# VH-VL binders against UPF0735 ACT domain-containing protein LBUL_1260, part 1

All scores and structures are predictions.

Target 1, 144 residues: UPF0735 ACT domain-containing protein LBUL_1260, of Lactobacillus delbrueckii subsp. bulgaricus (q049t6)
Amino acid sequence: MADYFYVHKKILPDYLEKVLEAREMLDSREAATVTEATERVGISRNTYYRYKDYVFRAKDPARGQQAVLSLLLADLPGALSAVLTCVTDHRASVLTISQAIPLASHASVLMSLDLAGLKGDINTLLADLKSLPFVKNLQLAGLE
Unless a header shows other numbers, all headers, positions and changes below count from the first letter of the chain; antibody chains are not in Kabat numbers.
F, E and O stand for the ipSAE by ESMFold2-Fast, ESMFold2 and OpenDDE, each averaged over both directions (binder to target, target to binder). V2 = 0.75 x the mean of E and O + 0.25 x the DockQ between their complexes.
[cut] marks letters that were taken out.
Atom coordinates printed by the task and the answers are left out, and those that the model quotes come from them; centres of patches stay.

## First folded at step 3 (VH-VL)

Design be3a (from be3 with heavy chain S32Y; framework fv_bexmarilimab)
Fold by ESMFold2-Fast, scan of step 3:
Structure be3a (fold): chain C 144 residues (1-144), chain A 122 residues (1-122), chain B 108 residues (1-108)
Amino acid sequence: as target 1 above (144 residues)
Amino acid sequence: QVTLKESGPTLVKPTQTLTLTCSFSGFSLSTYGVGIGWIRQPPGKALEWLAHIYWDDDKRYNPALKSRLTISKDTSKNQVVLTMTNMDPVDTATYYCAHSLYSSGWTYFDYWGQGTLVTVSS
Amino acid sequence: EIVLTQSPGTLSLSPGERATLSCTASQSVSSSYLHWYQQKPGKAPKLLIYGASSLQSGVPSRFSGSGSGTDYTLTISSLQPEDFATYYCQQYHSSPYTFGQGTKLEIK
């Protein structure tokens, strides 16, 4: 299990959302310094540094560098290689792969990815993987 | 196997409230990136998106209808409920619920229920 | 709101022919949010293409999608009898998330 929970923001301190806003200002260069960003959103620099690595938007993947994918893969020579090529074309890396014996026409695959080098966003990678004709039921099972 | 099925009244009178339930199996609405949307189609007309609910209880509504719409989920029962107030004959349509995947800004409806025809007349 | 205009409204072709269906958006849409659905009479829509060009699992390779910005195309390279249906494009780029009016593919 990952160390992250999905929690409604009303039971959270209001400064956590402000930490996200300050980080976004810095990333977009709307603010040039941490001092400027934190002053604009009304939090201390200490609050920003304490929480900046632990708070992420619910609709965005966590700032984690690893993803776990589950999928059904056609029992076809080269199918797994095509999946691996798609992953590496997006400059993600495969950390682990587990493939069950094919039942009927497909095998269950669980794959862990290192996203540190990812070119673009994970949604583009997921869309490209899901578009492969031998891939079914692709799901993002976890982010860390 | 992902399955969804709509249920609710097939006839409603003008000004009444419509409540539709989407019952599903083969997935959990607590799974990261999963959502359920409601789409309607008047007889012989185009599809119209109504509302969407996601695993994190985030809700989206068609702005043209938002004052009339409420969407909610009961993850333990595997159900999503749509409520639409002040029904009018122009709201006569087949109503669908559909499974979606969403992660940081893309959403598409990959599996649909069979649809339920709701007729609004006195 | 983003209006999606599909053309033609009705396309009459014979099996084996190539079908080209267009979807034009009233403003630019990210291709990641443009999807295509097939609907047969009395049935629910079925996802064919998501993100403008990604083929949904289980959909035959004769279906393909392309486009960016305001102009998107769905192509069926060699029509089979089961392909005669109504096709809808959808954008999920901005609320309200809209569908086109549909293109009906019918047998000549």
Scores: ipSAE 0.000, ipTM 0.464, lowest interface PAE 21.8, mean pLDDT 81

Design be3b (from be3 with heavy chain D57S; framework fv_bexmarilimab)
Fold by ESMFold2-Fast, scan of step 3:
Order: structure tokens, then C-alpha cells, then sequence
Structure be3b (fold): chain C 144 residues (1-144), chain A 122 residues (1-122), chain B 108 residues (1-108)
């Protein structure tokens, strides 16, 4: 993620999207070999091998399918439910959740998310979670 | 009995900073789930949310106006203060402060101040 | 930001009639965070319904709300003279907390 940035495909060479298409054909087994996949999308095998490890779709599982979030949650009825609702509204799934005993008026929460179904991008989910009034110190602790 | 009242200048010149105070009674801003928001309404137009401050000092700002807005609270005086920099005639509006409550998964504005009309003109 | 679109913009009815006001969100909003306010000329808004369907204390039972996702409705079963006002929906789901443009209820 450190070396990646979000760029509109209009300014990118046409062959980069074709590299993604060829890889998807191989992963789905619509094509049995690299030669077949690259011929069908109209790129060379050399182009495929050069770029295949450096270009990904926003929701590609190989690029990041899980996130770990840490936050402070107010000790109020329904606060955790509101966080979970926000996550599921974005079509992410909660894999694990760990909540410490509330100290003062807040509890430390650590949750891991499955992003395979994520609607939109993770930054939109994080922004929405941060907008909830009972959520403090929201941090993206890990992204895999 | 929850009451809120806005106070501040009614006339502001372009480029000046507006400072509004919300004075309240009947509740404490140290109570978990309680917050105060600021909302404005230009004459004949819809309501626009500006900023919010919560019991735990968490602050939220309308992204469109964030660089111009500062919200703060003084719980001992039962006051919330909003400042808005670089005022423009388009900012002419009635400014409201409102009590918000988080209750069992709901957050809503249940009580509003009477509002104060702020006119921005030269 | 979530845009709330209210329809109709103006609704002209007589006392005793049923009023139905709509609020449509540009993206899904949890019903827990959709609220309705009533505003009379020169006065502050008053909370009418919170969480899409819960009646605020002191509000007459002729007012009711329903809806989920992107589509919400406020219904007044039998209009009284004091009900002619402007009604706003509001979402508190995500910042900025936005309001609809309002529906004005006026006497026919």
C-alpha cells in the first residue's frame, strides 16, 4: 500500500488493464495457460510477466482483503452495534472483535475485518466510522 | 427542563470573525452521550449543519467549512463557543445551537435554541 | 456527503386530510439515524420523529414515520390547522449531518 496510489485508468497505458484481465482469466480457469490468456486480451507474454505483480484492482484479494482497526468506544448501550452496522453497511465483515473492560467512560476495541465484499474503498469506511460520535482514536492498525 | 440560547453579534462585516456562544441549562456536557451542535439557516433556505462537540471533547466539523470553524466548550460555565473566520455576505443566516443525545443506538437533536440572526454586510 | 431529497416541495391540503411526505437518501442510511423536524415561520425546528418511526414525547399520535435504506416517509393521518408548517428530514448517520430541502405544507 506504501508504494501504491489511486490513479484514474484514463492516464494509464491500455495494456495495464489487459494484464489484469489476463490474470483474471487464469485465476478463473477461463484460460489454461499464460499464452492463451495473453493472446485473448492482445498483449505479449513479456508484458504480462513484467507487470503482473505490480497492478491490482481496488478490491483484488491479493492486494488487501483484511484490515485490523483499533478504537476507543464510549461505554453506551448500542455503541458497539452502531460500529458493526457501519461496517456491514459498507459490505465488510467482522472476523474478530476484542473489547477491554471499560476504563473511565470508554473501552478499547480491536476488530479485524474481511474486505472481500467491501463496497467502495476502505478510506470511505474509515471516514464513516470516524464520523460516529461515540468513536474515538480510530486507527488502521493493519492491512493485509 | 432543557434550554439553550445563542448569543453574539447580529451584524458582522465581510472578512471579520464571528464568535457565537451557546448557553444552556438542564443538562451537563460531561454526561456520556450528550453533545451540542451548531446549525444555520439562510433566509428562506434549508438547514445546514456546521459543527458538533461531545461530552468527551470529540469535535466534528462540516468538511465544506472546516478550515473556518472552531468549536470549544466550557463545562463549568455551561457554554459552547463557535468561531467562524472570514465572514462573507453568503454566511448571513439564523444560527442555532442544539442539544444532541445518544440513546440506545439513536443520535438526534432533541432541543434547539431560539436562534440568532447574523447579518454579514459592509 | 449524503444528499436528502424531499418530495413534494409543496403540498397543498385541507384540514382533516391525510398528508404523506417523502425523503429519499442518495445512499443507504440506518433508520436509527433518520429524523423528522417541524418548523414554523420565525421559529426553531422541533424534533417530531427520531429513528425513522419513534414519536418524540408530546407529539400527537396522528404523526407517524416509516422507511428503511434510502426511502423514508412521514405521514399525518388527519391534518389540524397547527400542522401547516415546513417539514425537514435529517440524517445523523455520517458527517456532515445533512438535512433535506424541506416540504412545505400549506392550506388549500
Amino acid sequence: as target 1 above (144 residues)
Amino acid sequence: QVTLKESGPTLVKPTQTLTLTCSFSGFSLSTSGVGIGWIRQPPGKALEWLAHIYWDSDKRYNPALKSRLTISKDTSKNQVVLTMTNMDPVDTATYYCAHSLYSSGWTYFDYWGQGTLVTVSS
Amino acid sequence: EIVLTQSPGTLSLSPGERATLSCTASQSVSSSYLHWYQQKPGKAPKLLIYGASSLQSGVPSRFSGSGSGTDYTLTISSLQPEDFATYYCQQYHSSPYTFGQGTKLEIK
Scores: ipSAE 0.000, ipTM 0.564, lowest interface PAE 12.1, mean pLDDT 84

Design be3d (from be3 with heavy chain Y102F W106Y; framework fv_bexmarilimab)
Fold by ESMFold2-Fast, scan of step 3:
Structure be3d (fold): chain C 144 residues (1-144), chain A 122 residues (1-122), chain B 108 residues (1-108)
Amino acid sequence: as target 1 above (144 residues)
Amino acid sequence: QVTLKESGPTLVKPTQTLTLTCSFSGFSLSTSGVGIGWIRQPPGKALEWLAHIYWDDDKRYNPALKSRLTISKDTSKNQVVLTMTNMDPVDTATYYCAHSLFSSGYTYFDYWGQGTLVTVSS
Amino acid sequence: EIVLTQSPGTLSLSPGERATLSCTASQSVSSSYLHWYQQKPGKAPKLLIYGASSLQSGVPSRFSGSGSGTDYTLTISSLQPEDFATYYCQQYHSSPYTFGQGTKLEIK
C-alpha cells in the first residue's frame, strides 16, 4: 500500500507541479540535464531532488489502472443493476462493491473498478453514470 | 387517471425567454422513481428531449441546450416549470411534458400532456 | 450522442397484414433503455413498448418488440385501422436521450 493522498493541485505549493514538469522534460529528452530542466521551469536543483521521488501525476485510467467510485444510489429495484450494466457497457470490470443500508431512500456505495479493458475515456463513463436519475453525488474517490 | 397539461405563451419573439408550466394530477412528484420531462417536436420533425426533474429534485438537461434551460418544481401546486432563454425561430415546436417512472431498471415516459405549440417569430 | 435510425421511413400496408419496423442505434444500447412510442396526427406520443420487449398496460397484444445491442424491431402482428400512425424508438440510458426520426405507417 503506498502512503499517498489524492489532493487537488490548487492547495499545493506551485513548485511541486514544476518538479513534475522538470521530470517530464528529462523523460521526454526535451531537456538533456537536470540543470537545464530545472532552469526552464524555475526551480532549484535542491527542490527537484528533494521532491522528485514523492510527487507523481495521476495515471491515465485507460492504461490498466484501478478506480474507486463513491456514489449515493436510490433504493429502487434495478438501480444497482443499471449501474453495473453501465460499467460493463464501457468495458470496465467491477472488482468490489460495498453498499451501506439505505438511509433516507439512498444507499452509500463504494465500487472499485478494473479499467484495463475500458473503452474510451473514464470521463465518458463518469458522465454516463451521472446521467442515471437514481445516481447522486458520484465522485472519483481514488486512482491507482 | 394520470393527466398532464402544458400552459404558456403560444407566440414568442426572438431573444425573449419562454416559460412553460406543466400542471398534473393523479400522481405525486414526491413518490420515489417519479419524474417529469420536457420534450419538443418541431413541425414534421423528430422528438427532442430537453430536461428532466425527479422526485428528489435532481435535474437533468440536454447538454446542447443546458445553458438556456432551467427546470423547477412546485409540489404544493402540482406544477413543473421550464424556462428557456434566448428563443430563436428554430425553437418553434410543440412542447410536451411527460410523466417518467423508474421501475425495475427501466426509465420511460408513460403519460404525456397534449402539447402546446410555441411559434417564435418577429 | 447516440443516433437512432428508423427504417423504413414510410411503410404502406393493408389492415390484417403484419408490420415490421426497425430501429438501429449508432452504438450499442442496453435493451432495458430502448422504448417504442406511437403518435397520431395532432396528438401526443403514447408509450407502447418499454425495455425493448415489455408491453405497456392497455396496449393490445398484437404489438411486440425485440432486439439487443444496435438492432431493435417493433412488430404488429395483424394491423387494425387504428394502428396507422407514426412510430418512434427512443433510448433513455445515455444523455441526451434521443429519438429516431420515425416510421410512418400508412394505409395502402
Scores: ipSAE 0.011, ipTM 0.590, lowest interface PAE 9.3, mean pLDDT 84

Design be3e (from be3 with heavy chain Y102W W106Y; framework fv_bexmarilimab)
Fold by ESMFold2-Fast, scan of step 3:
Structure be3e (fold): chain C 144 residues (1-144), chain A 122 residues (1-122), chain B 108 residues (1-108)
Amino acid sequence: as target 1 above (144 residues)
Amino acid sequence: QVTLKESGPTLVKPTQTLTLTCSFSGFSLSTSGVGIGWIRQPPGKALEWLAHIYWDDDKRYNPALKSRLTISKDTSKNQVVLTMTNMDPVDTATYYCAHSLWSSGYTYFDYWGQGTLVTVSS
Amino acid sequence: EIVLTQSPGTLSLSPGERATLSCTASQSVSSSYLHWYQQKPGKAPKLLIYGASSLQSGVPSRFSGSGSGTDYTLTISSLQPEDFATYYCQQYHSSPYTFGQGTKLEIK
């Protein structure tokens, strides 16, 4: 959604990162209670409850980021499979694939990806996809 | 009928820049799936791919030579131009341009120009 | 990246005989990206087979191709005088696109 944006943590108030740390302590059982977790990271219980549902780390599955890719794919055995393998090797997930009617033995493909598990950055994934000889005109059509 | 013809200098001195033009007819480089590649062959040696340009202006270069190569197209003139800098006697070869298809599910060079021999010597 | 090794380097046969030419890739190649070309002295290469086994229009039916993975073969079932030439395999699976060193088919 439009409600979320990417901001470098150093320009944010330090209590936001501490909210994430407190939640991580509770989830890992390093702290048994909210009071214990918040005392360890140095924030109030009120700060924790106020922000806990609105701050997430990039790799947090609950946040789930999506990318939409547009590309031309050669209509040959293994081409789509190789694209899917490249995506999963980067630990992204394919949510949807749609194809236009093939024309001259190629198809316009639109893919939506779940980036929550992505290892590395999206630019590395895009570069690897662009290196495949059966992929043309790869574009990042959207990023949520 | 598909035809391609290479043109450019036949003699080049070491350190000079080589510019070759591929002029073609019988197809358009604006047609989806169409591309043109450049391949060279030193006397008595194997074929070596140099560069490729596709209908969508996607350009690909042999990594060993990429810093020396530039490929461009002029769709309105039915021409593709290859530029290779800092020529050396080892670059003496017959240079070919060739038509290719990508969107048919295969990438292959189906029609070739006659080739032009470029000799690099002082 | 991918090296194509053709064998034999030279094949000496008589007209009417069967020719078998091999191309081995240093790593697995999709058959869709392996192609065969014929080159006669002083002439440009001519496409014979694309996608390992598809015969190019206008090429005589005595030519055939097969193979997958790392091993590919070009076969000429009954040699004609015009078939004595150098044959190259080529892969497009990954950049740089590479050719084999060639097999010269010569009259015995």
Scores: ipSAE 0.000, ipTM 0.525, lowest interface PAE 14.3, mean pLDDT 82

Design be3f (from be3 with heavy chain S103T S104I; framework fv_bexmarilimab)
Fold by ESMFold2-Fast, scan of step 3:
Structure be3f (fold): chain C 144 residues (1-144), chain A 122 residues (1-122), chain B 108 residues (1-108)
Amino acid sequence: as target 1 above (144 residues)
Amino acid sequence: QVTLKESGPTLVKPTQTLTLTCSFSGFSLSTSGVGIGWIRQPPGKALEWLAHIYWDDDKRYNPALKSRLTISKDTSKNQVVLTMTNMDPVDTATYYCAHSLYTIGWTYFDYWGQGTLVTVSS
Amino acid sequence: EIVLTQSPGTLSLSPGERATLSCTASQSVSSSYLHWYQQKPGKAPKLLIYGASSLQSGVPSRFSGSGSGTDYTLTISSLQPEDFATYYCQQYHSSPYTFGQGTKLEIK
């Protein structure tokens, strides 16, 4: 889960939230330039450029959080259903599933997940998926 | 007719290694969906899951005990072996092996061995 | 670790009465991953119910299970002499797979 963690904004400098506000103004076209946006929220252009690529809102719907999982799934009745149940129990959503032709009783599966509604963190979801006996070689192939 | 039976020493000294064998009949551990787990129960206490091995040699361990446990299978002999290192008096318990089968509702233990009491004392 | 708490610890009833046994999880568990076992003194546990409500083959219909989320119940509609035993719930939702501490059903 990379280099990001969640903290309450009260322990952070106030200007970090203002960086988000300035970026949102630019994205919505409420401000035409970085100078205009930063002046409206009360930060310098230097502050904006320094932090703009490192601060994001939790569960940002405009960007969305997606995970791509790669796994081998046993060719057994209900195996895929159990994986899907585990994902939805954690309140993640399955966006796409790609299955290869089974080789020696296992199929390669690539799943993309929407994490916007995720209950808890992705590490808990991955641990629960890995605990299923018909799931092998589970890897986090991408996180966006 | 599914049957399982645990075998091994009934007395173990502190710091020694315990080796238990589960011998079974009525099913094959090469059959897709089949697995065998080990569960223990100290006298008068709750059941505690230890380890599981599946038809495809996938192995799962209780994280609290993982460093002490090794599970293996010999499909040709119809046996599963559990090894537990550095035994302590608190490990005194009845040890069970149990058959599991994946179904749509997920894995559960449907047939159990009779259990073997292992006492750890000097 | 998901902790399963069973209540009551001991339940004293007479044959013919209805028994209701509870299992509460410290966090939400999918009903597909909750199971009930019966254990008699000196014997191995026996699977009664899997997936919260599915009756194992060979188990009498007087046994039933229900529940979802954190709250699960095992019911025996009319106790028979052979039903006096200790009952355990188990979850497979999250590793380590844990059991409750048990409810002992004894003759009044």
Scores: ipSAE 0.000, ipTM 0.508, lowest interface PAE 15.6, mean pLDDT 82

Design r1 (from ro2b with heavy chain F102W; framework fv_rolinsatamab)
Fold by ESMFold2-Fast, scan of step 3:
Parts: C-alpha cells; sequence; structure tokens
Structure r1 (fold): chain C 144 residues (1-144), chain A 121 residues (1-121), chain B 107 residues (1-107)
C-alpha cells in the first residue's frame, strides 16, 4: 500500500522503535520468543502485536540522504577501522563520528553517513555492520 | 521457525497459464519480500521477481515482465505467482523464497519446497 | 544484466578434501554475493551472504573470500553431507542473477 511515509523517529513514540528491535531480535534469533524479545526491549506483548505489521525501517538506497547510526563498539584496536571499512565498501561516506567514553569494554558511537553513493539498500549495510563481532546494539537512529 | 509451503505440481498445455501459491508460517509475513525463482530440472536458478506485501508492489525480471504476475493475500499469509502464455521452455521447478533479514534484503534465507510445472501437449 | 560465471561446472572429490569453487561477476559487485547449497530433490539452502557472513547453523568448514568481481567458496574438509550443487548469486543490481552451479560429486 501507498500509506507509508519517511518520518524521523524523534517525533514518534519510543515504543515503535522498540517494536522494530524486538522483531529484529526474533529474526536474528537473539531472542527465541516474543515474550523474551519484548521483555528485553521493555514493551508489552500487546504493543508488539499491535504495531509489528505497520512499522518498518527505510528500504531505498539514499541519493543525497543522510543516516545516523547508533552502536556500541568494542574498545579494541582496529574496531572502528573495521566499521569504517564496512561503510566505505558499501560506498557510503562518513560525515561525523561521536564516541562516548567506554563503559566496561564498549563505547557508545554515533555516526552520520552520506548515502548519496550507497550501493544497494541500507538494510544490507546494516546487516553487514551487525555481522562484525565487535559491534552491538546497532540501530538506525535517523534517516533523511 | 519460518516455513514456506507451496501448492502441488501442475501439468499445463502451451498457451495456458499457471498460478502457484506459497503459504508462509512462522515469522512476520508482511515484513519480508517474497521472491520467485525457477529451475529447469538439473539446471541453474533464474530469478522471476519479488513482491513486497506491505507496499503491494512487485519488481520483475524483464524476461518475465509481460507474463508474470505476483500477488499476495495477507489474510492467509499466501503469495502467488501467475505465469501466462506458457511455453515448453517454462517447464521447471518454481520456488518461492523469503527476502532475508528484512523485506528489502535480496538474498534468500528460507525457501519453499518447490512446485514442478510441466508444459507439454 | 550482471553475468555470474561459476567454475568448475563439476568436481569429483573425496571426504576430507578441500574443495574450491570460483565465481566471477561481469562487473564490480563489491561484497554483494551469496552462496547456496542444493541437494538433489531439495530447495537451495543459504550458506553465506554479503561475501563474509555465515548463515546461522552452517558449519565453519564453509568459508568464502573475494571482493569486486572474483569470489571463492571453500569447503575446508569435505563431509559426506556436502555432496551437492553450489550456486553463487549477486544482489548488487536487478535482475538478481545466479552462477551456473558447481556439482560436487563423489570421486
Amino acid sequence: as target 1 above (144 residues)
Amino acid sequence: EVQLVQSGAEVKKPGSSVKVSCKASGGTFSSYAMHWVRQAPGQGLEWIGEIIPIFGTANYNQKFKDRATLTVDKSTSTAYMELSSLRSEDTAVYYCARGGYWYGTYYFDYWGQGTLVTVSS
Amino acid sequence: DIQMTQSPSSVSASVGDRVTITCKASQGISSWVAWYQQKPGKSPKLLIYAASSLQSGVPSRFSDSGSGTDFTLTISSLQPEDFATYFCQQYYSYPLTFGGGTKVEIK
């Protein structure tokens, strides 16, 4: 259907992104059941079932678009370099990187990307980044 | 656990059409693209097209664009592929396959068991 | 269309052998390649995607390498259940295209 819009998550209720997170945990087998997934992200099973078929991440490769990624990165030599290499292999460009002080063995990282040159779709880029063993909690924080 | 279950084998005459179904269970039907791929017995794989249930849109391989129609029935979690103007070279096993991690993904993590379509006199 | 050329078309091997299958794209596809295993009478099964990500449940003896136009699937120590046909697939551009397949058969 033609009823879907690109909307920045900032103006949406927090639980909609948590529905996406729960679905992604189930699809990747990080959670075995709906109960486990919803408990981990902090939403009710009712919220998950109500919205699961109506909220999705952006599909199209961007032209002149920007994305903001949020992730936890292992505090290891070469970890950031591997993330940057993965991004550039997909022909996206890194515009900014913000790294918080590491907590235990991981640092919170925000990256803004220029998707004008992106080859393929953004979810393939996200899947490749998630496959790196030192990347956790990868989320698409914004897409313009 | 995701399963894709396809309709049974068909025998068709040249010039007719065939409609193959693919019923999905487990997982979220509307959040994944459904693709159709065919394989002549003992030969390679050929992509026919994809349908994205949440958008109701289909993208086709140009070779099949004029003859293939992909549809879904969300109420029964079933995808359909209809191929018209059948020729003997359309004899193949037809597979439905899910589009991977999310509906925009283009590798196939789950496949139906296949439906043999035989086109002969 | 992007042509995927797979070689060899068949290989005879024994249990314990290292088997290498190559796949060449007619143009650069970065890492946008997936590999599938198909046993006789069965549907294809995803082994590897994005030219480096091993599908859940796939044994570690399966690995791949390559980027751009040249890709390789390696089975480090062939097991009885590995006798099958293997296909590469590009997903860089529509239409999605597959290699011609490599049959790994008992010697």
Scores: ipSAE 0.000, ipTM 0.481, lowest interface PAE 20.0, mean pLDDT 80

Design r10 (from ro2b with heavy chain G100T Y101I; framework fv_rolinsatamab)
Fold by ESMFold2-Fast, scan of step 3:
Structure r10 (fold): chain C 144 residues (1-144), chain A 121 residues (1-121), chain B 107 residues (1-107)
Amino acid sequence: as target 1 above (144 residues)
Amino acid sequence: EVQLVQSGAEVKKPGSSVKVSCKASGGTFSSYAMHWVRQAPGQGLEWIGEIIPIFGTANYNQKFKDRATLTVDKSTSTAYMELSSLRSEDTAVYYCARGTIFYGTYYFDYWGQGTLVTVSS
Amino acid sequence: DIQMTQSPSSVSASVGDRVTITCKASQGISSWVAWYQQKPGKSPKLLIYAASSLQSGVPSRFSDSGSGTDFTLTISSLQPEDFATYFCQQYYSYPLTFGGGTKVEIK
């Protein structure tokens, strides 16, 4: 929506994230009342009510373009570390990573990346990843 | 005979930063990942992140990504964890722990003795 | 994040007893679980990894079983040095996560 934009939390007042934490406690029923939740996170009830409807956790990274990669990694020492190094050498950031136990010689890996700092285009990163001899079936599963 | 030796206990005020060191001996420093794990009093273990010295790569638990900074000084075989914007819930024993850099081996074979960080006014 | 739930939180046992500790993952992690022992005031010590491999120097009375989401650590005949807190850890996916711990106490 036009009224919302992404901003890095370090430039925001610290109480805004505490508002989110208090709301999450209430939603999970870990806290029974607003008073209990706000006391536990260290903000006033007034602060909670003022901001509770205007602050939300990003479902996606706070900055820039995102990519989701799917690949098969050989079950070899250093394989995952080499992939992560290739990503960071292109100035992309790994946001999440999931890997399954190897089936036969390869394990399924799913990675989500923050491309805000990316050096060059996504195709250059993908080409370099595909050039690693232990990477197979690399696919761009999502791009936003 | 791998040994990890951590810096001493710290008492910090809310909003400040703490930097804990972990000096490795008895093995090749750069051949291993150094992980950081904390344990609040009477609580379980929580993974903060890892740094892989030979690759210059650090991976973080998303919960700590914006507050934790993992670095290494290869010349002294010392790893560092800096945690900023401290809150009372950051009171814990902080451990460094060694893991292999090899695929599928993210468990910890050697641990430092722990550093107690107390956050209080 | 993958949540690891241990039960029981504590168990009272005598020397020679068989002790079983359970660990449940919130999603499938196949066999990528490790187990640690921690004594009061000490750092954790690795016991078992990859849900089948006993760390060198660890007594054979320690064993584990399970796959997918349900895992158990078994101490077949409890010894005096085994009174400690035990933790499971998944390393299937980042972030690495631990169970809440099970304290094995003398009866």
Scores: ipSAE 0.000, ipTM 0.466, lowest interface PAE 20.7, mean pLDDT 80

Design r11 (from ro2b with heavy chain G104D T105S; framework fv_rolinsatamab)
Fold by ESMFold2-Fast, scan of step 3:
Structure r11 (fold): chain C 144 residues (1-144), chain A 121 residues (1-121), chain B 107 residues (1-107)
Amino acid sequence: as target 1 above (144 residues)
Amino acid sequence: EVQLVQSGAEVKKPGSSVKVSCKASGGTFSSYAMHWVRQAPGQGLEWIGEIIPIFGTANYNQKFKDRATLTVDKSTSTAYMELSSLRSEDTAVYYCARGGYFYDSYYFDYWGQGTLVTVSS
Amino acid sequence: DIQMTQSPSSVSASVGDRVTITCKASQGISSWVAWYQQKPGKSPKLLIYAASSLQSGVPSRFSDSGSGTDFTLTISSLQPEDFATYFCQQYYSYPLTFGGGTKVEIK
């Protein structure tokens, strides 16, 4: 989906983070009602309802972040293992992997990743994967 | 500065094997792939294969996969190419050349001086 | 295999001339092409990589252009030391493949 941006909270209105705080209070049962949660964080109920379905934390359990990567992988012993190790070293999880039969010396690979546990950012992971000598034509095919 | 120094010229009989060495000095030997490329007299360049010393893995041009063996001795920073079942059409200058460890470094920034292998009866 | 077709096979030129060498890949290789210079009895020397990056120490009269399948090496003002054979190389996919070479000869 192309509807969301990843932006630094410093440039956002203060009440958007308060919407997240109110939702977290409700989810943890620290507040019993929307009225209690919104009063505690200092926003109106109208503000909460208006924005509650449109703002999420990067690590919010209600919205996992996923990536789909496509790449050409050399048909070498350990090449796929090195790619998987790089992914898990960044604390991303592999959800699915599809590898075509190697033609000549490379195989087309499609990987779906769960980024919920990701250490650092996706760009660092992509840079490290691109630096592997057996990886070619790495593309970020989807991010959500 | 990185230098690649190859072993001397060889004259071989058809059906025999040849082993060419390539000693690297300067720079980091294990972090880079070492490639082998040949050139028949008056002809173009032909890629034989690569070896990645840090992983001990080799990748070959399918044309040479059954006859070529690439190895390294990390203790002496030396790469080797062995080519078996030699034919007269294997007569060529054989080069070692350094590629990169990085994804986009399969171009060759340093080359050995070349080793002439002549196959004749 | 990706075929690299290089033209012309030979060109006769004089010092000061602009020389253009072309290289065509049989399939798209993005910008993953390198250019080499080889003088008689010597090893090839890297000139350009990634279809735009000039190797350190290579004179600025060498340049390249192109992407996808069509690539060009240009020598803007040929010098005496530039008489040599030039090769293109794709490094998009294994096996790595080279063009047939272009010999730049004195006229």
Scores: ipSAE 0.000, ipTM 0.482, lowest interface PAE 18.2, mean pLDDT 81

Design r16 (from ro2b with heavy chain I54S; framework fv_rolinsatamab)
Fold by ESMFold2-Fast, scan of step 3:
Structure r16 (fold): chain C 144 residues (1-144), chain A 121 residues (1-121), chain B 107 residues (1-107)
Amino acid sequence: as target 1 above (144 residues)
Amino acid sequence: EVQLVQSGAEVKKPGSSVKVSCKASGGTFSSYAMHWVRQAPGQGLEWIGEIIPSFGTANYNQKFKDRATLTVDKSTSTAYMELSSLRSEDTAVYYCARGGYFYGTYYFDYWGQGTLVTVSS
Amino acid sequence: DIQMTQSPSSVSASVGDRVTITCKASQGISSWVAWYQQKPGKSPKLLIYAASSLQSGVPSRFSDSGSGTDFTLTISSLQPEDFATYFCQQYYSYPLTFGGGTKVEIK
């Protein structure tokens, strides 16, 4: 988003996190009303209404914002660019690539991906990557 | 279902440039690499290069790298090949071809109808 | 560049004949070869890729065999619509390269 910045909560007023907590109580039905939720977290209703549309949590870590993929890639010009194109077509971003020196016909590749903008789910991306003829042994090595 | 439609025949003078278009329909344009291949009259097939629309990357046969430029217009699902400094040896049918069912494949599952480019003084 | 050498340059055959076309790569290309059919005045048409895949809509009489450097396209029983020029193509390494073509002619 152009109008939003990522800042560490340590430099923010504590009531902003309480706004998020109150909204979460309402969404989970732990609180039935705004009055109940705001009283439980210790903010006014006016503080809640003022900030509720302008404060959001970073994506849930349980959903995964970064993935690490392990694969064998054919040692061919353009093979890596095909993989990168598949990743960017799904609106994921490549953060790092670690590639071993190719031995025989394939190189071991480890890729870190930013999934914040991901189109669809990660399984669709993995299926499309596995469908590339120059990709073998693709595995999801980590998801955070 | 999938169809590649190329622009019409061109007659060019030596030293000029030609730009051939290839419009894709019936499939997802960004999911496939677009390749360009030429065939001189009565001769075999020669690969010019590829462009990957999603990434904006192009890979060229070194023989053509200094004269060929591959571009795409994603809004119209159209790929372009421009070849400059034309010589009589460039007289050929120029084909666009799709790189398989996903981009990064290097066999050609669908071909355009071809564009005859004649270089003659 | 990987050179693809096709043989024969032409073959005369009758309907019902078994036709074989060979393609030799100047270096190992694993199974990364495709085969195309081209009729006069028409675009090439993909027949086979990756040695294990027959393109959709292509008759089962077309098959390929081989790995490494030596590849063979076989038409098990030639039909009238099969008279055409056939090309092999390697996609192991850039630049992508084609064989010189084999013209299958009516006897």
Scores: ipSAE 0.000, ipTM 0.490, lowest interface PAE 16.4, mean pLDDT 80

